# VH-VL binders against Very-long-chain (3R)-3-hydroxyacyl-CoA dehydratase 3 (HACD3), part 27

Target 1, 90 residues: Very-long-chain (3R)-3-hydroxyacyl-CoA dehydratase 3 (HACD3), of Bos taurus (Bovine) (a7yy55r5to94)
Amino acid sequence: VLTPHVYWAQRHHELYLRVELSDVQNPAISITENVLHFKAQGHGAKGDNVYEFHLEFLDLVKPEPVYKLTQRQVNITVQKKESQWWERLT
Short names: E, the ipSAE of ESMFold2; O, the ipSAE of OpenDDE; V2, 0.75 times the mean of E and O plus 0.25 times the DockQ between their complexes.

## First folded at step 16 (VH-VL; framework fv_bepranemab)

Design u5 (from r4 with heavy chain S106N; at its last look DockQ between E and O 0.76; V2 from the best seeds 0.77)
Fold by ESMFold2, look of step 16:
Structure u5 (fold): chain C 90 residues (1-90), chain A 121 residues (1-121), chain B 112 residues (1-112)
Amino acid sequence: as target 1 above (90 residues)
Amino acid sequence: EVQLQESGPGLVKPSETLSLTCTVSGGSISDYYWAWIRQPPGKGLEWMGYIYYTGSTNYNTAVQSRVTISVDTSKNQFSLKLSSVTAADTAVYYCARGDWNYGGNNYFDYWGQGTMVTVSS
Amino acid sequence: DIVMTQTPLSLSVTPGQPASISCRSSQSLEWYEGKTYLEWYLQKPGQSPQLLIYEVSNRFSGVPDRFSGSGSGTDFTLKISRVEAEDVGVYYCMQGIDLPYTFGQGTKLEIK
C-alpha cells in the first residue's frame, strides 16, 4: 500500500485537500463515520501504482465530498458540518 | 450553451411553502454547484444558499431554518422550498450555476431568467 | 455577515466617457492560499444578472475588454474605459469568501 502526498487548506465552511497524483484511474473517494477513504491508481512519488489513505477529520464533516482531477493532483472539497476555523486537519 | 429556467407558482399564501424548480438544459447538473438568489422589489440581491450536485448544501443563516435546496440529477433539476412565507419573501427568484475548483470558486456564471413570487392573500 | 458597500449608488455618463465604480468590503476578501473572492455582475434593464468579472480582475467569457477590475484586500474598482449604450443597468459587486455570500447595494449606470 502506497500513500500519496496530501496537503490541505480551509475556509470557515470548507476543507480543501490536494492529493499529489496524476493520470488518476478508478478513483474511490468517500466519507463514512467521519473518515475520508481514498484509493486510486495513478502516478505519484513511487511511480504508477495504487495509492490509498484514510483520514479521520478533527471535527464533523458532511459525508458528500466532491473532487476534480487536474494535471498534477486530485482536488477534494469537503463541507464542514459547523462553520469554524480548525487548528488542524485531524 | 447551458440554460437555466425557473418554474413554480407565482402566488403563495402567507404561512405556506414556496416551492420552485430550476430545470437545466444544454448541460449536465453534475460537476457544479447550484444556487438560489432572490431580489425583493426595488432591492438588491440576496444569496439564499447552494447545493453541490452530490447533495451537500450551505444556506444563508438568515433563512436557514426555513430553506431546503434539493437536487435531482435524473431530471437535471434542482429545487427551492421556503416554508412559512410572509410578505417579506415577495421577490424575483433566480437560479444560478457555479463552477468550483481548489478553494471553491464561489461565483455564478449562468443565471435563469427569474420568476416573480408574490406572497399575498 | 460581510457588508459590501458600493459608491456611487447612481451615475450618469456621456457615451464614450469612462466610468468607475467602487466596492468596499467590511472584511478582507483575500484567502491565505491566494484567491480573492470578489465578483462583478451587471443586471441590464429587464434581465437577470450576468457575470462580468470574477476574482477581482478576470473578465468572464464574452465580456468586452473595456471592462476591467482591480483592487485588493477590502477595496475594489470596476472601470469601463468607454461607456456604450448597452452598458446601462445596475452593477453589483459580490463577495464569496465567507457565508453568507453578500452583494453590494448596486450602482445604477445611466446614459446622459
Scores: ipSAE 0.719, ipTM 0.914, lowest interface PAE 1.3, mean pLDDT 92
Fold by OpenDDE, look of step 16:
Structure u5 (fold): chain C 90 residues (1-90), chain A 121 residues (1-121), chain B 112 residues (1-112)
Amino acid sequence: as target 1 above (90 residues)
Amino acid sequence: EVQLQESGPGLVKPSETLSLTCTVSGGSISDYYWAWIRQPPGKGLEWMGYIYYTGSTNYNTAVQSRVTISVDTSKNQFSLKLSSVTAADTAVYYCARGDWNYGGNNYFDYWGQGTMVTVSS
Amino acid sequence: DIVMTQTPLSLSVTPGQPASISCRSSQSLEWYEGKTYLEWYLQKPGQSPQLLIYEVSNRFSGVPDRFSGSGSGTDFTLKISRVEAEDVGVYYCMQGIDLPYTFGQGTKLEIK
């Protein structure tokens, strides 16, 4: 299993993830039991491959992530259930 | 070109629920967030809340207890319900499209024409 | 909530002359990577608000170059180099850094 580089940022209400994977189409993104599941074919550090990761969030999030694809990355927004600043993502 | 159009009754009685729908044309609800913003007569703008196409919402705490925003992707619509209205809820209600990227929400680039809702007995 | 304060609240300008509107936020609107979520909207008489400037200084599509935005942190300015009749309306700044999104009081621009 290849894991892409994932960068994150936050606001009080939302988490933002940037998956460093280019040329992604039809990614599988879901949240179950407070774990973000990501799987997609794209071009990453190991070239064209299927990349996958699972991220358990530090605190509770809403299970409806949104994502946008660019040529260079996958952007994911996750809603926090509670408005608060997180010390870390996981 | 993306267009937004508000629809719903222009008159609501006190204590009743204001219900509006925003119909989006010329583009998909996906990949954006959708907001309701209102403007009382002669006053400024107040953001009420927004919804993503997935159904996730955030509301202004000022109306949170009374507001519900929903989305119907099959109809390319999103709606606003505001319960227990009073005269203070009389305003022009706008729906708007918001863009977003890594790092969060972006601007409201498309707005509906707005619909006037008067709360009166 | 982040409070947005505009000055002046009204402005009367002779056509062809410049105009300047200030917007101050109660908290920094700086995000990351140099992004600052400050927007300017114009609501022309009888119309819906329309986006003018986003991220402090970026003109939205179709916005004339006589409009410019500047500032950083908590202090921002919208400038119109040469005011035209079509610029009449109410200008609002808005912060998008945190919820709830909040607008300035609005600045009404009129032509002398």
Scores: ipSAE 0.847, ipTM 0.950, lowest interface PAE 0.6, mean pLDDT 96
ESMFold2 (binder alone), look of step 16: mean pLDDT 91; pTM 0.936
ESMFold2, look of step 17: ipSAE 0.719; ipTM 0.913
ESMFold2 (binder alone), look of step 17: mean pLDDT 91; pTM 0.935
OpenDDE, look of step 17: ipSAE 0.817; ipTM 0.946

## First folded at step 17 (VH-VL; framework fv_bepranemab)

Design w1 (from r4 with light chain I97Y; at its last look DockQ between E and O 0.71; V2 from the best seeds 0.77)
Fold by ESMFold2, look of step 17:
Structure w1 (fold): chain C 90 residues (1-90), chain A 121 residues (1-121), chain B 112 residues (1-112)
Amino acid sequence: as target 1 above (90 residues)
Amino acid sequence: EVQLQESGPGLVKPSETLSLTCTVSGGSISDYYWAWIRQPPGKGLEWMGYIYYTGSTNYNTAVQSRVTISVDTSKNQFSLKLSSVTAADTAVYYCARGDWNYGGNSYFDYWGQGTMVTVSS
Amino acid sequence: DIVMTQTPLSLSVTPGQPASISCRSSQSLEWYEGKTYLEWYLQKPGQSPQLLIYEVSNRFSGVPDRFSGSGSGTDFTLKISRVEAEDVGVYYCMQGYDLPYTFGQGTKLEIK
């Protein structure tokens, strides 16, 4: 199992993650108990493989993430429970 | 071509709940977020809140204690409930579609025609 | 809340002449990743609002090229190079940087 490259940004009410995988197949993306769960088949830094990671957020988020697949990445948007600036993602 | 249509009672008694439905046709409710925006007669626009197709909401703090927005993907609809209405809630109510991407988007590309709701005894 | 202030609140323009509408925000609308969350809408008489300009300067599909948007930070401008009769209505700027999303108070454009 391999971990993809993940980058993040924010606004006061939302978190934005970009996962550097292309040609994504069978994405499984969910939040349970304030942990993001990601698993997908795709092309990343270690070639065509299954990539997986888990991420516990610094503060509370809403559990229904949204995502879009693009040519080079998976864009994930997560709603913060409270609008505030975060010093860190985790 | 996607179209949005508001529906619901045009007259609501004070203290009751205003309930509206937006029906989406010519496109799917999935992959977007959906908003309610209102306009009191002769006044400007007020964003009330939005809902992502997955069910996550954010509301305008001015109304958040009284507003509930929900989505029914099987019916291709989303709804507004506004409780404890007063004459100040008399307005044209619009539903609107927003797209999203990395960093979010804030613009609303498709709007319904609007429905007038009057709060009166 | 971010306050959006439009000037003028009304504008009477001879057909074929230019028009300019200012919108100022109480805070910067620039995200640290480069987006600026400022839109312009037109509400023609008896109609719902329609998107004109998104992200400061991008014309929405079907919007004539006589409409242009500019600005940065807290100061934004909508220009109409040659006003036509179909341009009458109320123009709103909107910010979507922070919740709640807020509109300017509107600028009514009339033909004289």
Scores: ipSAE 0.720, ipTM 0.917, lowest interface PAE 1.2, mean pLDDT 93
Fold by OpenDDE, look of step 17:
Structure w1 (fold): chain C 90 residues (1-90), chain A 121 residues (1-121), chain B 112 residues (1-112)
Amino acid sequence: as target 1 above (90 residues)
Amino acid sequence: EVQLQESGPGLVKPSETLSLTCTVSGGSISDYYWAWIRQPPGKGLEWMGYIYYTGSTNYNTAVQSRVTISVDTSKNQFSLKLSSVTAADTAVYYCARGDWNYGGNSYFDYWGQGTMVTVSS
Amino acid sequence: DIVMTQTPLSLSVTPGQPASISCRSSQSLEWYEGKTYLEWYLQKPGQSPQLLIYEVSNRFSGVPDRFSGSGSGTDFTLKISRVEAEDVGVYYCMQGYDLPYTFGQGTKLEIK
């Protein structure tokens, strides 16, 4: 299993993840039990392959992530259950 | 081209629930977030809340206890309900499309024409 | 809540002359990788607001190059190099940095 590089940022209500994976189509992205599950075919640091990661959030999030695809990356937005600034992602 | 159109009663009695629907045409509800913004007569703009196509919402705390935003992707619509209205809720209500790039929520690029709602007995 | 303060609240301009509107936020709007979610909207008389500028300085599609946005941190400016009659209306800045999204009071631009 290959894992892509994931960068993150936040605002008080939302988390923003940038997955460094290009040429992605139809990724599988879901949140269950406060864990983000990502799986997609794309081009990453190890070339064209299937990339996957699971990320357990530091605090509670809503289970409905949204995402957008660009040619170079996957952008994921996650809603926090409570408005607060997190010291870390996980 | 994407178009938004508000619909609903223009008159609501005090203590009742204001109910509006925004119909989106020329584009999909998916991949965007959708907001309600109101403007009392002669005053500025107030963001009330938004909803993602997934159904996740965020509300302005000023109206949070009274506001509900919902989305119906099958009808390409999203709605606003504001309960226990008073004269202070008299305003033009706008629906708007929000976009985002590189993760963060961004601008409202398309707006409805707005619908006037008057709260009066 | 982030407070947005516009100055002036009203502006009367001779056609062809420049105009400048200031918007100040109560806290920095700078986000990740330097992105700053400060937007400018114009509401022409009897119309809905329309997007002019996003992320401080990017003109939205169809917006004339007479309009320009600048600034950083907490201080932002909308400039109109040559005001035209069609520019009449109320201009609003809006911060999209954090919830709730908040607007400035609005600046009413009129033609002399």
Scores: ipSAE 0.846, ipTM 0.949, lowest interface PAE 0.7, mean pLDDT 95
ESMFold2 (binder alone), look of step 17: mean pLDDT 90; pTM 0.935

Design w2 (from r4 with light chain E30Y; at its last look DockQ between E and O 0.82; V2 from the best seeds 0.74)
Fold by ESMFold2, look of step 17:
Parts: structure tokens; sequence; C-alpha cells
Structure w2 (fold): chain C 90 residues (1-90), chain A 121 residues (1-121), chain B 112 residues (1-112)
């Protein structure tokens, strides 16, 4: 499996991830034990493939991510357990 | 077109729990975030909190110790519970919907008609 | 909490004339990824609020093009190019950059 390009941003209460994949099929996105799990088939930097990654967050997040598929990317929103500014994602 | 309708008791006694339900029709509760906003008589608007369709919530700190918002996707409904009410909680209560994208949520595109709740002995 | 201050608190406008409402926030509403979290709502007499403009300048579906929004940072303006009788009500600005989301105190628009 291959690792996609992932970018992130935040507000005090939320984290935002952009996963650079298009034409995504069969997305599996979940958080367990403060780790984001991502797997999907899509078109990324190394063509049409299955892409997968795992990400342990710097601080506690709520376990119910929301996501939306767009033409160029997968947008994921994760709620922070406590509103605070994070110096880094992991 | 999506429609939201508030329901629940119009009169609540002090110290009891205010309980309201918002029923969503003409659209699914999934893929959106849902909010409660209230307006005391003759006053402005106060956001109370929101819930994503997955159950994750954020509340206004002014009420967070007393407020619970929940979602029931099988009934296409979400709810508000506000405990230990006083006369200051007398208001019209609105439920509302919003979309979200990269950068999260911030606005409410569809609102219910509102329901008046009076807290009185 | 971010304080939203509207001016004027009320205004009376002759039909067909322009109107302008200002909204100032106590902190910048600019997100470092380029989005600005400011909305305008109208509450007509006896009705629920309705979304007019989101993210400073985007008209919501069905909102007439006589409504426009502008501004940046902490200073925002709603303009109505030609006021009509159906435009009466209370206008609210709202910030959505940080919790709790907060509204301005409202601006009552009347026809004179």
Amino acid sequence: as target 1 above (90 residues)
Amino acid sequence: EVQLQESGPGLVKPSETLSLTCTVSGGSISDYYWAWIRQPPGKGLEWMGYIYYTGSTNYNTAVQSRVTISVDTSKNQFSLKLSSVTAADTAVYYCARGDWNYGGNSYFDYWGQGTMVTVSS
Amino acid sequence: DIVMTQTPLSLSVTPGQPASISCRSSQSLYWYEGKTYLEWYLQKPGQSPQLLIYEVSNRFSGVPDRFSGSGSGTDFTLKISRVEAEDVGVYYCMQGIDLPYTFGQGTKLEIK
C-alpha cells in the first residue's frame, strides 16, 4: 500500500486534514485509541492505487471524524477534546 | 428542500430540564452539522451548541455545564436538553442546519420556525 | 469570546434608497488558510432568522443581488442597493471563527 500526501490546519477547537486523492472509492476512515486510520482506493501521486496511513494525534481528539469526498481531495474534520492551539499534529 | 421543526413542552418549571426535539424532513440528517440557537424575548440570538451527524458536539461555554445535544439518525432527529432551568432560559428556541468543508463549519443555512419555551412556576 | 458590534442599531430608509450596516469584531475573523468567518442573517418580523450572506460576500441561494457584503479582518459591511418593503426586519452579523459563535446585537431596518 502507498502513503498519500496529507496536509493539515486547525482552529482552536478542530483539526482539518486534506488527503490528496481524487476519484476515491471505498474509503475507510476511523479513529481508535487516538489514532486516525485511513485507507482508500484513489488517484494520487503514484497513480491509481490503494493508499493508507495511520496518524497518532499530539493530544486527545474525539473519536468520531467526519469526512467529505471532493473532486481533488478527501477533507477530514476532527474535533479536539479540549480547545487549544497545537504546535504540531503528531 | 430540507425543513426543520422544533417540538416539545412550551412551559417548564424552574430547576427542571427543558427538552426539545428537532425533526428533519426533505433531507437526511447525515452529512451535516446541527445546532440550537435561542432568542430571549426582545433580545438577540445566542448560539448554544452544535452536533455533527456522528454525535460529536461543541457547546457554548455559557451553558456547557447544563446542555446536552444528541442525534438520532434513525429517526432523522436531534435534540436539546437544558438542565436546572431558570427564568433566564425563557426564549424562543431554534434548531438549525449547516454544511461544512475544509475549515469546518461556521454558518446555518436552514432554520426551524422556532418554539417558545417559558420557564415559570 | 469575540464581541460583534453593529452600527447603526436602527435605521429608517425611504423605499428605493440604499442602506448600509456595519459590523465590527473584537478580533480578526481571518483564518490563516484564507477563509473569513463572517455571516449576515435577516430576521423578518415574526419569523425565524434566514441566512443572507456567508463568508463575507457570498449570497445564499435565493437572496436578491441587491444585497452585498464586503470587508476583511475586523470591519464588515452589508449593503442593500435599493431597499424594498420586504427587507424590513433585524439584521445580525455572526462570527464563526472561534467558539462560542457570537452574533451582533442587531440592526433594525424600517421603511419610512
Scores: ipSAE 0.705, ipTM 0.907, lowest interface PAE 1.2, mean pLDDT 92
Fold by OpenDDE, look of step 17:
Structure w2 (fold): chain C 90 residues (1-90), chain A 121 residues (1-121), chain B 112 residues (1-112)
Amino acid sequence: as target 1 above (90 residues)
Amino acid sequence: EVQLQESGPGLVKPSETLSLTCTVSGGSISDYYWAWIRQPPGKGLEWMGYIYYTGSTNYNTAVQSRVTISVDTSKNQFSLKLSSVTAADTAVYYCARGDWNYGGNSYFDYWGQGTMVTVSS
Amino acid sequence: DIVMTQTPLSLSVTPGQPASISCRSSQSLYWYEGKTYLEWYLQKPGQSPQLLIYEVSNRFSGVPDRFSGSGSGTDFTLKISRVEAEDVGVYYCMQGIDLPYTFGQGTKLEIK
């Protein structure tokens, strides 16, 4: 299993993830039991392949992530259940 | 081109629930977030809340206890309900489309024409 | 909440002359990677607000180049190099760095 590089940022209400994976189409992105599940075919650090990761959040999040695909990356937004600043993502 | 149009009653009695619908045409509700913004007569703009196409919402704490925003992707609509209205809720209500990317929500690029709602007995 | 403060609240300008509106935020609007979430909107008389500038200095589609935005951190400025009659209305700055989104009080621009 290949894992893409994931960068993150936050605001009080939301988490933002940037998945370094280009040419992605029809990714599978979901949240179950406070774990973000990502799987997609794309071009990453190891070339064209299937990339996957699972990320358990530090605190509670809503289970409805949104995402956008660009040529160079996948952008994911996750809603926090409580408005607060996190010291870390996981 | 994307167009937004507010609809609903222009008159609501005190203590009742204000209900508005925004119909989106020329584009999909997917991939954007959708907001309600109101403007009392002669005053500035107040963001009330937004909803993603997934149904996730965030509200202005000033109205959070009374506001509900919902989305109907099958109708390409999203709605606003504001309960227990008072005269202070008299305003022009706008629906707007917001864009977003990594880094958070961005600008409101398309707005409805706005609909005036008066709270009066 | 982030407080947005505009100055002046009203402005009367002779056509062809420049105009400048200031917007100050109570907190930095800097995000990262050079992004700052400050927007400018214009509400012409009897119309809905329309986007002019996003991320401090980017003109939205169709916005004339006589409009320009600048600033950083907590201090921002909207400039109109040559005011025209069609520029009449109320200008609002808005921060998009955190919830709730908040607008400035608005600056009413009139023609002398």
Scores: ipSAE 0.736, ipTM 0.933, lowest interface PAE 0.8, mean pLDDT 95
ESMFold2 (binder alone), look of step 17: mean pLDDT 90; pTM 0.934

Design w3 (from r4 with light chain E30L; at its last look DockQ between E and O 0.74; V2 from the best seeds 0.72)
Fold by OpenDDE, look of step 17:
Structure w3 (fold): chain C 90 residues (1-90), chain A 121 residues (1-121), chain B 112 residues (1-112)
Amino acid sequence: as target 1 above (90 residues)
Amino acid sequence: EVQLQESGPGLVKPSETLSLTCTVSGGSISDYYWAWIRQPPGKGLEWMGYIYYTGSTNYNTAVQSRVTISVDTSKNQFSLKLSSVTAADTAVYYCARGDWNYGGNSYFDYWGQGTMVTVSS
Amino acid sequence: DIVMTQTPLSLSVTPGQPASISCRSSQSLLWYEGKTYLEWYLQKPGQSPQLLIYEVSNRFSGVPDRFSGSGSGTDFTLKISRVEAEDVGVYYCMQGIDLPYTFGQGTKLEIK
């Protein structure tokens, strides 16, 4: 399993993830049991491959992520259930 | 070009529910977030909340207990409901499109023309 | 909530002369990766607000280069190099760093 590099940021209400994977099309992104599941074909550190990761959040999140694709990356937004600042992502 | 248009009754009685719909044309509701912003007569702008195409919402705490924003992707519309209205809710109500990427929600690039809603008995 | 404070609240300018509006936030608007979420909107008389500047200094599409934004952290400025009649209206700054999104009080620009 190849794992892409993921950067993250946050506001009180939301988490923002930047997945370093270029030329991504039709990624599979979902949240189940507070775990973000990501899988996509794209170009990453190991070249053109299928990349995936599973990220269990530190606190509760809403199960409806949104995402946007660019040529260089996948941007994911996750809603927190409680408005608060997290000390860490996982 | 994307266009937004507010619709709904311009007069609402006190204690009733204000209900507005924003119809989006020339573009998809997906890939953006959609906001309601109001402006009382002669006053500034107040962000009320927004919704993603997935239905996830965030509200201004000032109205959170009374506000509901919903989206209907099949109609390319999103709506605002504000319950228990008072005279203080008299305002021009705008719907707007917001862009976002890594780093969070960004600017409101397209706005409706706004619709005046008066709360009066 | 982040408080946005504009100065001045009103401005009367002779056509062709420059104008400057200040916006101060109660917290830093600096985001990650060097982005700063400060926007400027113009509401012309009888119209809806329209986006002028985003991320401090980026002109939105169709915005004349007479408009420029600058600043960092908590202090921001909108400048109009040569005010035109069409620039009349109320200018609002808005922070987008956290919820709720908050606007400045607005600055009414009039022509002398």
Scores: ipSAE 0.765, ipTM 0.938, lowest interface PAE 0.8, mean pLDDT 95
Fold by ESMFold2, look of step 17:
Structure w3 (fold): chain C 90 residues (1-90), chain A 121 residues (1-121), chain B 112 residues (1-112)
Amino acid sequence: as target 1 above (90 residues)
Amino acid sequence: EVQLQESGPGLVKPSETLSLTCTVSGGSISDYYWAWIRQPPGKGLEWMGYIYYTGSTNYNTAVQSRVTISVDTSKNQFSLKLSSVTAADTAVYYCARGDWNYGGNSYFDYWGQGTMVTVSS
Amino acid sequence: DIVMTQTPLSLSVTPGQPASISCRSSQSLLWYEGKTYLEWYLQKPGQSPQLLIYEVSNRFSGVPDRFSGSGSGTDFTLKISRVEAEDVGVYYCMQGIDLPYTFGQGTKLEIK
């Protein structure tokens, strides 16, 4: 299982994740039981492969992430259940 | 060019539910967020909430207990329901669209024409 | 809630002269990643609002270059270099950094 490089940022009401994969195909991105599930084919640090990761969030989030594919990355937005500042992601 | 059009009853009785639909034409509902904003006669603008195309919502706390926004991508529509209305809910209701990126959403680039809803006995 | 305060609330301008509208927020609209969540809208008489300026200073499509936005943190300005008859209406600033999104009370611009 190969994991991609993932970076994050936030506002009080939302989380933003950058997944460093290009040429992404067949993305599967979902949240269940407060865990983000990510799987996709793409070009990452170990070349063209299937990359996967799971993230359990520090506090509660709403279950429906939105995402966009760009040339350099996958941008994911996750809405926080309560608007507050998080000291860490997980 | 994208166009938004509000539809629904212009008169609603107190304590009942206000129900509006926004129909999107000239573009797809996917990949955007969609909002309802209202303006009481002669007054300013109040954001009520938004919905991403996926169904994920955020509401203004002032109306959160009474508001439901939903999306029907197959009909290219989204809707507003506001329960337990009073005279204070009399306003022009606008639907609006916005784009989002890394850092989220914050603005509305296209608006509907607005529809007047009067709450009266 | 973030309070947005506009000054003046009403503005009467001789055609061809400049106009300036101020907007102040009760807290900073600057995100630590550098974006500032401040927009300007124009509501012409009898019309719905239309986006004029996004993220402080970016003109939306079709907005004439006589409109410009500036500011940072909590203090923002919309300027019209030469007011024309089509510019009449009510101008609103809006913050989008935190929920609920909130508008200023509006500035009515009229031709003298």
Scores: ipSAE 0.653, ipTM 0.896, lowest interface PAE 1.2, mean pLDDT 92
ESMFold2 (binder alone), look of step 17: mean pLDDT 90; pTM 0.935

